# Ledger of designs, part 7: VHH binders against Profilin-1 (pfn-1)

Target 1, 132 residues: Profilin-1 (pfn-1), of Caenorhabditis elegans (q9xw16)
Amino acid sequence: MSGWNAYIDTMTAAAPSIKRCAIVGAADGSVWARTEADNVFKASEEELKTFVALFNDVTQVPAKGADIEGVHYVVPRTEESLIFGKKENTGFFAVKTKSAVLIAVYEGPNEVAAQVRKAVESMQTYLNNAGY

## First folded at step 3 (VHH)

Design b30 (from o1 with L103F; framework vhh_4orz_3)
Fold by ESMFold2-Fast, scan of step 3:
Structure b30 (fold): chain B 132 residues (1-132), chain A 123 residues (1-123)
Amino acid sequence: as target 1 above (132 residues)
Amino acid sequence: EVQLVESGGGLVQAGGSLRLFCAASGFTFSDYAMAWLRQAPGKRREWVALITSGGSTDYADSVKDRFTISRDNAKNTVSLQMNSLKPEDTAIYFCAAGYPPPFPPSSTEYDYWGQGTQVTVSS
């Protein structure tokens, strides 16, 4: 069965330390797909609308941090289409494509974070090439 | 009501060419990624080529530089031009549609499938 859920499944299979993830619309933060059941991504649509708006000016994000699932993350720096943050043993990577924002929340050490980043960036490249 | 109907299959000798067509109906064709997959006797289904709604194309290594996938949104068709055919290309060829496009491109998981068209390449 293919759909946006297949992207979630592929991302989590490539980086098993991803605990929760979602694919949301870049314009409005609407959820296209998210992890469910025991791994449900719990961010509200209101929070996601605020989060995707951060990509309009990523230079402001390190000073204020970012909120995902009601958790405030420290954002050490940003790149044009990448926001990432850390809070204790948890972290996230969020990347923007033409039409989407991919968000992956993970747990684990820095070596694991690198694998999560690669999985998210690989999917970002694929979606951009596909016109999304 | 969703239908994908393949045509253009047949028997050719090694080194020959065939062009496959897939006519789609019952869904918003232009929104879907379209693909060709094939299945040889006794083998599992394998991905051959993909074209996204944006027009980006991907090919399996075994067919790269020999096959070309294209689409015509005005006619709701996708086609596969197959050149320099080899006996190992003998298979039933299936048209498939997916939204969003599968990830990775080589995935065999699609929303809609045709019935297939037989391609036989003799040596």
Scores: ipSAE 0.046, ipTM 0.390, lowest interface PAE 4.5, mean pLDDT 88

Design b4 (from o1 with D31S; framework vhh_4orz_3)
Fold by ESMFold2-Fast, scan of step 3:
Structure b4 (fold): chain B 132 residues (1-132), chain A 123 residues (1-123)
Amino acid sequence: as target 1 above (132 residues)
Amino acid sequence: EVQLVESGGGLVQAGGSLRLFCAASGFTFSSYAMAWLRQAPGKRREWVALITSGGSTDYADSVKDRFTISRDNAKNTVSLQMNSLKPEDTAIYFCAAGYPPPLPPSSTEYDYWGQGTQVTVSS
């Protein structure tokens, strides 16, 4: 799906503090698109399978945290289709759509976190409305 | 008022080249993905090329390696360089803008559309 790369670029343009991001299949964590080269999203296939399975019961996640790219994040709370976490100066937002999970890793203060959340949630809404 | 205005279409012989332009106004151009779609006589509209706000490009298999899409954010312009043209490339070419682009890129769910410019390739 070459078209998925456009969604990666759209999210990163909307929130320039996104360091790395990916769009993965909700059922299996398969990578549909991700940032590459110097901004390569480094999560393994096994890690992504584990991560997308967290959306089966997000209420368990705050007690255990979440792992992305080998980094363990504290997850302060969750919403039905949203998992977010923080580790020092790094954070992430992940949202589930009908068919996909969008993951954005950012660096910076809370002001940029708000921009990243908006970018990811806007994309989530669009993909759900498009049937994905 | 949002406007997309195409130009550069015309008649060329097979193997020739054309460059299409799309001038955009009335929206924050740099934030939008820009696309070219075409419609040949008696056929459905098909997607040709996409350039994202970040500059990433994507192409339909039928035009890959022959067409190049580019954008100039200072001029609010997107262009399509068409090389090695074939009679099968004959169509009305449309400029479109999406934020984000529709999925798939061939969807008609772009936010804004131009009126189109005719490209005719003779054998």
Scores: ipSAE 0.018, ipTM 0.267, lowest interface PAE 5.5, mean pLDDT 87

Design b5 (from o1 with A33Y; framework vhh_4orz_3)
Fold by ESMFold2-Fast, scan of step 3:
Structure b5 (fold): chain B 132 residues (1-132), chain A 123 residues (1-123)
Amino acid sequence: as target 1 above (132 residues)
Amino acid sequence: EVQLVESGGGLVQAGGSLRLFCAASGFTFSDYYMAWLRQAPGKRREWVALITSGGSTDYADSVKDRFTISRDNAKNTVSLQMNSLKPEDTAIYFCAAGYPPPLPPSSTEYDYWGQGTQVTVSS
C-alpha cells in the first residue's frame, strides 16, 4: 500500500532480530509506517511525540531513560542522532534523519544488537540521501 | 508528456564496456530517484542500480564493482557505465524514475519507465 511499508520490510529482512519497528515524523512523531499484526508496534501518538522531542537534546536522555510502547528503557549514552536503550533481553535503536525518526525494538544479546544497529543506520543514511 | 528514452545499447564482446544513457523530459528530474533494471529473455525484470535525488547509489550484487550509475541534473540524464561485461549481462535495459522516498533497492515498481535498450554480450 504505502511506499514507507517497504522500508519496514527492508529493515526486518536485514536484521531478523528486530521484533517491532516504525518510521515516524521527526517534527511530530506521526506514524508513517510500522510493523503490524503479530509484530504490531504499539506506541501511542502522544508517546511518540514525546520520544521524538528527545532528539532536541540527546545529552539529557541518559539521566532519565526513554519510554517506548509503555516500556521504560535505560539509556547508557547517546550520540548526536542516535538514542539506544536496553532492558534485560530487550533493547531498541532510534535514529533521526532530516524528516524522520526510525525506531527498532529487538530481543537478544549484544551481538544481535550490533546487527540491528547496522540495519537502522543504513536506512538512516539512505533516507538522508533521499532528502528525508 | 513524461518520457524516458534509453540509448547506448548494442552488441559487445565479453570483457568489453558499454555506456547507457537515459534522457528524461516532462517532469522535474532533479526531484526523482533514478534506476536501471534489466530483463533477460523469458525472465522477470531485475533491479540493477539506483541513484537517489541526493546522489546516493546502490547496486545489485551481480553488477557491483563493474557498473557505475551517475546523473546529470543540468542535462536531465542518468547513465550506466558497464565494464567487464559477461554473457549473463545480456538483457533489455530499462531506466525508471520514482518520486521520493525511493523504493528499497530490490523493488521493481516505479512511477515512470523507458521503453528499453537491448544489450547483447557475446562469448
Scores: ipSAE 0.015, ipTM 0.198, lowest interface PAE 7.2, mean pLDDT 85

Design b55 (from b50 with T52S S53W; framework vhh_3k1k_2)
Fold by ESMFold2-Fast, scan of step 3:
Structure b55 (fold): chain B 132 residues (1-132), chain A 124 residues (1-124)
Amino acid sequence: as target 1 above (132 residues)
Amino acid sequence: QVQLVESGGALVQPGGSLRLSCAASGFTFSDYAMRWYRQAPGKEREWVAGISWSGGSTSYEDSVKGRFTISRDDARNTVYLQMNSLKPEDTAVYYCAAGYPPPLPPSSTEYDYWGQGTQVTVSS
């Protein structure tokens, strides 16, 4: 357990539709904090290493999609520091900061997705301002 | 539950030495940068020393450079502050604090966990 759990708690409080989330190192995908127990974020170290490398060239991601927790997501488009995907009623938002990647997996309609995106982008801004 | 427990504080004469210890539990100690702070009567809490999560980098407040040494023992989940050539101005309650990586900011107090403190008194 790490002190980064406070940031996980902040994101999940801001968007209760987040089912699972994690903060990982941007360079290697090492887990700094994640949801645990009944909401455990189940991505492997190898999967996270592959995932964070996607931020090296986000323009290639829509053609191939992205895998999180062994689930393949369709990525309709990307932005410079944002990858998001959807699979039926499930989706994710991932944003990169200077040192970290924040990943939030959610369930629900487009209104829910907008709330989750806002929560992760707010945390991205906060961490960038804190030097992370 | 995260807990930091300081020990080693005592009454000592000027020029004396003390070694403070801070025992950590409830988190993965080796992932955290560790710091020592102090608070003297009537003053704000002041940063004293810091050590990176890897132990490869240390930093000190100017008034303690050359006199204090911070170190860590990850096998024992403990951070230490060796204090030499103590002065009356070093009289304070000493606190340890844990901050998750990255590198130490010299003035930052954005650490997640604090200990209860240990009193150091340097009498003239």
Scores: ipSAE 0.000, ipTM 0.110, lowest interface PAE 10.8, mean pLDDT 81

Design b6 (from o1 with A33R; framework vhh_4orz_3)
Fold by ESMFold2-Fast, scan of step 3:
Structure b6 (fold): chain B 132 residues (1-132), chain A 123 residues (1-123)
Amino acid sequence: as target 1 above (132 residues)
Amino acid sequence: EVQLVESGGGLVQAGGSLRLFCAASGFTFSDYRMAWLRQAPGKRREWVALITSGGSTDYADSVKDRFTISRDNAKNTVSLQMNSLKPEDTAIYFCAAGYPPPLPPSSTEYDYWGQGTQVTVSS
């Protein structure tokens, strides 16, 4: 049995341009599942705790940006449950559900980013409907 | 192989407290959400409390502020602290474990279930 890993697999299958992703607890940033091996999501426990706390007031994030895997991303804007950022040819989408935060790091142009966003938001909807 | 074993049930007077425990074995406990559900005589099974693998909690409105769910991943246990008990809380309480299901927390659809422990609250 793969636990939460099946949800990681679903997101990466829906958007192959996702390089690394994770599902973490919204309260504490604890890792529930992440991509592994050649695609290992490398964020530290302390970084994830800091990152999930950003969802307590997303309006502050564009002024400071966000750090994921030791990389500082420019965050152009946020929505209530969505933080996304850019760093050259890389980017991320992070969405909050009731109990979880989904983080997907991708590489590619804007057309690829749209597919990644759709995959992450679809999973957000699914988990919210599942009570997470 | 998989087992969930509840304990801590019993008879208590209204306004009293009980703490239920569930010992889990045979699966990777830390990957699963854990829940407590209850079934009163002649009624459908009702979800009571949920704790995710990451520790986030949720409660049915009927028990909110009275019950507290917690887990100990080192011991493979989940517990339910029940305070200010009411006669309406009388039921068999079941521990349940779910790999992330496609269903809301109030669902009764879980992968693994305990046998249940009786809680009786006298008026």
Scores: ipSAE 0.013, ipTM 0.152, lowest interface PAE 8.8, mean pLDDT 85

Design b7 (from o1 with A33T; framework vhh_4orz_3)
Fold by ESMFold2-Fast, scan of step 3:
Structure b7 (fold): chain B 132 residues (1-132), chain A 123 residues (1-123)
Amino acid sequence: as target 1 above (132 residues)
Amino acid sequence: EVQLVESGGGLVQAGGSLRLFCAASGFTFSDYTMAWLRQAPGKRREWVALITSGGSTDYADSVKDRFTISRDNAKNTVSLQMNSLKPEDTAIYFCAAGYPPPLPPSSTEYDYWGQGTQVTVSS
């Protein structure tokens, strides 16, 4: 078992509205860890390679949106190292560290979205402080 | 081969100080979180302190303000300065290396371990 699985477990425990999440390599989108079983994160490595490349220039993302697990999300705006989007009652937050991209897909209203954002940003801070 | 070799342990009186060293080889030291854990007789291993590849440090509540962890990436070493030692600090101290950083910081799950060095604090 990968040590990265502890990160998946920690994010999902901190924000129960997270339905699926993954930690992928920032350079290539390779999966380091993801939710499995009834919460399997379904994105292909080809899709993830495309997704992580969005962080090369986040300012271009709102014009095109983003695709995760074959679902197209509207991205209303981006921040430095943060991409987030909405599709009906679902959404995602993705944050980039030096070496990783953390992706969390959630369901629910704005109140749960704030909790999910806090969970992924806390993890981003932890990894950045660790030099990752 | 991966090696972590501890040194600096010994017998010291309560209120005294010791400095532990760990020499690492066989892996990309600068990428790893380095930690000190300890095990008292009959107890489970307990996390003491860690230092990440980025230089951030964290400490168990029982040793805060008394212990300082540091690393030297040019020499592949990590050290633990232990001040104001107490009898309850008596344990075998282990150097450990992990990637990614353990989560939570108090985790005892590491990839590589040294053999340990005995620290005994008399009352």
Scores: ipSAE 0.149, ipTM 0.507, lowest interface PAE 3.9, mean pLDDT 89
Fold by OpenDDE, second read of step 4:
Structure b7 (fold): chain B 132 residues (1-132), chain A 123 residues (1-123)
Amino acid sequence: as target 1 above (132 residues)
Amino acid sequence: EVQLVESGGGLVQAGGSLRLFCAASGFTFSDYTMAWLRQAPGKRREWVALITSGGSTDYADSVKDRFTISRDNAKNTVSLQMNSLKPEDTAIYFCAAGYPPPLPPSSTEYDYWGQGTQVTVSS
């Protein structure tokens, strides 16, 4: 197990509604860690490359949405380092650090979104403070 | 070959100071979080301090405000300044390297380890 798996475990433990998540390189979308086994994060390298590039101009993302794991999400909200997507009872939070993008795909009612966001933003803060 | 070599240990009186050094080679030093851990006789190895690649530092409560960790990426070295030493600081001190940063910070899991250097604080 790579050291980055500990970060995956931490996020999923902090927000049980997270079904799948990944840590990828902000520059190229390379996968550093991802959920596996019954909850495999299935985004392709090409898809992730496209996804992480969304952070180059987040203001355009709400108009076109975002694709993760072959699923198209409406994007109700973006911030400088955050993309929030929704689809029915599912959604994702993606946050960008200096070197990485953290992606958490969740399932549940709208009420669980706050916990998921908190989990990924906490990790974002931790990594940023660490210089990553 | 990866190598971490500690130095600077020794015998010191309570209230005294020591500075430990660790020289690293065989890996991209600047990418790694460097840490000091220690193991006293009959006790488990415990985390003491770490410094990330970005320069962020953290300390165990038992050494906070007494110990200071620093790194020199140009020289591939990490150091531990130990002030106000106490007998309970007596232990073998290990230099360790890990990528990514350990989580939680108090983790004792690292990728590479030195052989350790003995620090003895007499009362």
Scores: ipSAE 0.344, ipTM 0.694, lowest interface PAE 1.5, mean pLDDT 94

Design b8 (from o1 with T52N; framework vhh_4orz_3)
Fold by ESMFold2-Fast, scan of step 3:
Structure b8 (fold): chain B 132 residues (1-132), chain A 123 residues (1-123)
Amino acid sequence: as target 1 above (132 residues)
Amino acid sequence: EVQLVESGGGLVQAGGSLRLFCAASGFTFSDYAMAWLRQAPGKRREWVALINSGGSTDYADSVKDRFTISRDNAKNTVSLQMNSLKPEDTAIYFCAAGYPPPLPPSSTEYDYWGQGTQVTVSS
């Protein structure tokens, strides 16, 4: 239905270890597109609103961690437009663009994480250049 | 009602120039990527050029350096300046809008389409 789903498909094709992902509005956390069916992204509306607000001051995040899909992740450090975390064998990368936040949840070791980060950051660059 | 209305098509000699216009209404124009696609008889629509909401442009290899896409958000218009026209540029040219910009731009999965305007380039 949504043209944004093509962007989800592009990221998951580039990094098959992405288990679930979403593109949400940076201002309010509203879902623009997400993985569905076997890979449905299940974050609540309240959780996403809280999560995108973390980008207002990323320096506070490592002290508290971050919650995605009801799972609390340890966030070791942040960059201005990047939050990432790890919980056992699962992890996430989240990046902010002008209008959106891209969230990708993956499963696997650190070698897999590098591929996921590259896919998410490539899409971040593309969307910023497109004015999003 | 969403409308995209093309104008500026016509007959031109090889090596000549034409400028196509597309007037948009019924949606928040500045949020949408705007594109031109063309269709020759018996063929699928072929992507020609795209301008994103942020102003970035992209072109098909066949028209690169000859065509220029631009937009005017105050007037809700997108235009295509076509220079050094060739007989192979003969087609119906369509204006299209996408939110977000289709990925890739050549996917033809745009949200809104105009009715098209004929461009004929004689040898």
Scores: ipSAE 0.058, ipTM 0.421, lowest interface PAE 4.8, mean pLDDT 88

Design b9 (from o1 with T52S; framework vhh_4orz_3)
Fold by ESMFold2-Fast, scan of step 3:
Structure b9 (fold): chain B 132 residues (1-132), chain A 123 residues (1-123)
Amino acid sequence: as target 1 above (132 residues)
Amino acid sequence: EVQLVESGGGLVQAGGSLRLFCAASGFTFSDYAMAWLRQAPGKRREWVALISSGGSTDYADSVKDRFTISRDNAKNTVSLQMNSLKPEDTAIYFCAAGYPPPLPPSSTEYDYWGQGTQVTVSS
């Protein structure tokens, strides 16, 4: 088990509506840590490599959408270092740091989505400050 | 063999300064975040300062603007410059390494620890 598992635990504790999440390398999508067991994050390494490459130009993402765990999400818009998407009652927030991409998949209404976004952005700030 | 060896502690009068050093060996120093924590007699360890692998720094409120953490990757050292020392700064100071650093930084879940160096500030 990696020390990065503590970061996963911290994110899920901060926003209980996160169903699955992962921390992956920004350059290659390699998994540093992810939720396991009954809430296992099921994206393949190849899917994650494709996903992190979206951060090379986030302005192109709304036209194409994004795939996570084999699910195609509509991405209504992006912000610098932030991609988010929705499909029915499920959504995700993904943020890029210096060395990592954090991905959180959640279920619930817009109020819940705001809480998840805040948790992910707080962790993004923390990791950037920690040099990651 | 992993080693973190602290030095530079000692006795100093209030208002004085000390510089602590930590020499690291046995791991890829440049990949690790480095931290200083301190422990007064009968108290829990308290986090003091952290420097990331990329050079970003963070400090406990009690030492902010008085202490400065720095690192030298060529020499595998981390340093803590302590200015305007107070009797309340009296403690054993420990060097610690984490990859990644624990959350929060005040956690004791660092990967490697030094044995500590005593700092005593007389009033």
Scores: ipSAE 0.017, ipTM 0.297, lowest interface PAE 5.6, mean pLDDT 87

Design c1 (from p5 with S31D; framework vhh_7pa5_2)
Fold by ESMFold2-Fast, scan of step 3:
Structure c1 (fold): chain B 132 residues (1-132), chain A 126 residues (1-126)
Amino acid sequence: as target 1 above (132 residues)
Amino acid sequence: QVQLVESGGGMVQPGGSLRLSCAASGFTFSDYAMSWVRRAPGKGPEWVSTISGSGGSTSYADSVKGRFTISRDNAKNTLYLQMNSLKPEDTALYYCATGGSYPPPIPPSEDWFDPWGQGTQVTVSS
């Protein structure tokens, strides 16, 4: 099976408010692992390729927003290797590691968002320290 | 849930060819990047090749570039590796996996690779 599924499970266990989650290649947006079944992360290959390319210059993202799973999110600002967005009661956090991009879509208020961000950034740190 | 079954290995002479297959089930195959990884006797796993979900992009380890071709048939949920000009150093158990790389927190070892299943054995000898 996929060893990357274990990292999906770790993130969703750490932040149960994550509705859908994926780990994709930083170079091409190809899916390495994602939530499946009732929580399937639904994004086209072209959408993910476009999304990961946003990390080439995150400063341009707030002006145009970002699309994930066919949903357009407002991106209020970005940080080094972090893009996050909001649309009504939903939002996402996406972080880039050396080789991957982690994307977590959640539902809930700002308190929930803080927990999701912590889970995603913790995993980012872990993978970066491991050389990914 | 995710199931991958490798086949097509065998014994061939140097310069010979083999085509490996990987039958996938339990996920939307066409959305996932797929890789071939091999484990030679007494060694850890070595990445061989990756193909994107659509099949539009491929990449290869330097040791196999120009000799191996990765491909996929999304209608059949099957991944392939066409191996030409085989060399004795290509002797290994071959596995398919989702994604472009393994989680590196676990050092490459036999234990790391056992959970992927039995694989398919390729032996190149004269």
Scores: ipSAE 0.066, ipTM 0.499, lowest interface PAE 5.9, mean pLDDT 83

Design c10 (from p5 with S52T; framework vhh_7pa5_2)
Fold by ESMFold2-Fast, scan of step 3:
Structure c10 (fold): chain B 132 residues (1-132), chain A 126 residues (1-126)
Amino acid sequence: as target 1 above (132 residues)
Amino acid sequence: QVQLVESGGGMVQPGGSLRLSCAASGFTFSSYAMSWVRRAPGKGPEWVSTITGSGGSTSYADSVKGRFTISRDNAKNTLYLQMNSLKPEDTALYYCATGGSYPPPIPPSEDWFDPWGQGTQVTVSS
C-alpha cells in the first residue's frame, strides 16, 4: 500500500526464509513498511524506539541482548551498522542506513541465515547509495 | 485491513488554497510515518512531504517548501496537507502513503505505487 512495501517484497523474494520484516525510521523507530497478515511484524512502538536507539552504541548490545516482538535474542557480537541475534531456531539481522533501520526475522539453519544477511546488506547498500 | 481514504481536492485558481485529508484505518496510525505523494497526468509519482509518527519532524520537496504544510491528528487517525499559493504545476492526483521519503524504484520492482488508492484530484487553472 506504500512505495516502501516494494522494498519489503524485494528482500523477502531474495531470502524466502525471512518470516517477518520491517523498515523503520532510524531516528524514532516509526514504521515505514512491515510484513502484514500471516507474517505481521508485531513489535510495539516503544520496543522499536528502544531497538533503534541500540545503534547509538552497539558495543553494549552483546552484554544485554536485544528484544524484538517481545522475544529476547542473544547478540553474540555487533558491527558498526549491524546487530544480529539468535534464539534457538529463530534469528534476526538488523542494519542501519542513513535514515532507516531494516529488520528481518528468519527461521532455519545457518545456510539460510547467510542468505538473509546478504539480502538485508544488499538493501542497506542500495538505500545508502540512494541517500536513505 | 489497512485503508487510506484521501479527500479535500477540487478546482482552484492560481494563488488559491486547499486542505487535503487522509483518513486512516486498520493499523496503529501513530506508529507510522506518513507521506503525501502526487501523480500528474503522464508523469511518475513525485514525493511531496513526510511527517514522522509522533509529528515531531517534517520534510518537504523543494517545489512545495514554504507553500505546503503537513500535519497529523493521531487521536483522529487523520493526515492533512495544507496547500497555499497553488500553481498550475501542482495539478495532480494526491495520495497519502505510509513511510518516509521514497527512493527510486528498485529495478526488480518497477511500480512503487502498485496498488494505488483512489487519491484526491487537485486542479489549478485560470
Scores: ipSAE 0.204, ipTM 0.514, lowest interface PAE 3.7, mean pLDDT 83

Design c11 (from p5 with G53Y; framework vhh_7pa5_2)
Fold by ESMFold2-Fast, scan of step 3:
Structure c11 (fold): chain B 132 residues (1-132), chain A 126 residues (1-126)
Amino acid sequence: as target 1 above (132 residues)
Amino acid sequence: QVQLVESGGGMVQPGGSLRLSCAASGFTFSSYAMSWVRRAPGKGPEWVSTISYSGGSTSYADSVKGRFTISRDNAKNTLYLQMNSLKPEDTALYYCATGGSYPPPIPPSEDWFDPWGQGTQVTVSS
């Protein structure tokens, strides 16, 4: 069994407003771990391949938005290794590490969004420091 | 829950061959990158090989490159490792895992010590 599922558990424990999340390969969007069963992260392989390619030039993303799980999100701005978006009461944070992209979908107001961002960025820092 | 069951190990002489299998269930196997990881007696885990979800990309540790071949059958939810020209140094417990490389331990939990199951034993000796 993959130990990558432990990272999913750590992020969701740190921010309970995360409804679905995944860790995917930065090169091709292959899933390494994701929430399954009743809270399955539903993005297709093709959608994830397209999504991780957005990190090749994040400056283009605010003009186009981003698609996750068949939902189109407005992306107000990006940072070098961070894409985030909002649609009504749902939102997401996605961060790139050396080898992976972490994606967390949440529901709730701006207060819970801040907690989700903190959890995802903390994991990004940890993985980068570990060489991933 | 993700379930991975390794098989196909055994005892062989140097220069021999073995084919390992990993039967996957509890997740959409065809969406996941898959890896083989091994643990030799008295040593930490060593990443061996990775294959992308489609099988279109593979990578290998330098120690096994040219001798081992990773493959997958998405219709059967099965991962394979064909091991040729086996050496005594290949003696280890072999595990399959989702994702790329061996994942680092997560703080603050030190209970992270043994995240894999029992694996399948490969012994290469004369």
Scores: ipSAE 0.184, ipTM 0.588, lowest interface PAE 4.3, mean pLDDT 84

Design c13 (from p5 with G53R; framework vhh_7pa5_2)
Fold by ESMFold2-Fast, scan of step 3:
Structure c13 (fold): chain B 132 residues (1-132), chain A 126 residues (1-126)
Amino acid sequence: as target 1 above (132 residues)
Amino acid sequence: QVQLVESGGGMVQPGGSLRLSCAASGFTFSSYAMSWVRRAPGKGPEWVSTISRSGGSTSYADSVKGRFTISRDNAKNTLYLQMNSLKPEDTALYYCATGGSYPPPIPPSEDWFDPWGQGTQVTVSS
């Protein structure tokens, strides 16, 4: 079954600058789906558990940044269900739904970042409306 | 390559029990939440149960709650479904899948149910 990987495919089709992507459980960071092979999303179990816990209090995140795949990102600000970071030409957007956290790592300038943000926020809205 | 191989199905009388297994390979099994999904004759897919990556959290469809138990052995890369007090309405082809909270919302693709493998057939009849 394509299952949750269909949603990864939809986001990467909508924003081709997404290099790696994952859908993980909001409670524990367990991977539901992720990019594989040449585009493998390689965050460890402990890193993902730590990362999803950031959504318990997003106001603390800008002071310390966030780590994804062993890379430290500067987080300039957060919104209630959105954490995003930048490191030169690389960045990420992570959004929380009722049951999941969607993480997309991308490369490119601000125009590319805007497309990636739109893709993950659209999926966030869709999943929330579907009860996830 | 990601592979999931289901086994343990069979024919059983109402009230009987079966234990299904799902052998996973080609990915880091212990990092993924896992689910059981079934498809009964003439019906669409129905989510049965989900287990977190550590096994610390489980959830069940109302139709099987109290009768089925999902478990996993991360050292063996194997997912299990213990099915007790089986009923004729449990007759279905059973599949394992990565992910939680099944069934997922209607996917953007038209073919959202494409079995990960052949599944394992469970038939409950007198």
Scores: ipSAE 0.014, ipTM 0.382, lowest interface PAE 6.8, mean pLDDT 82

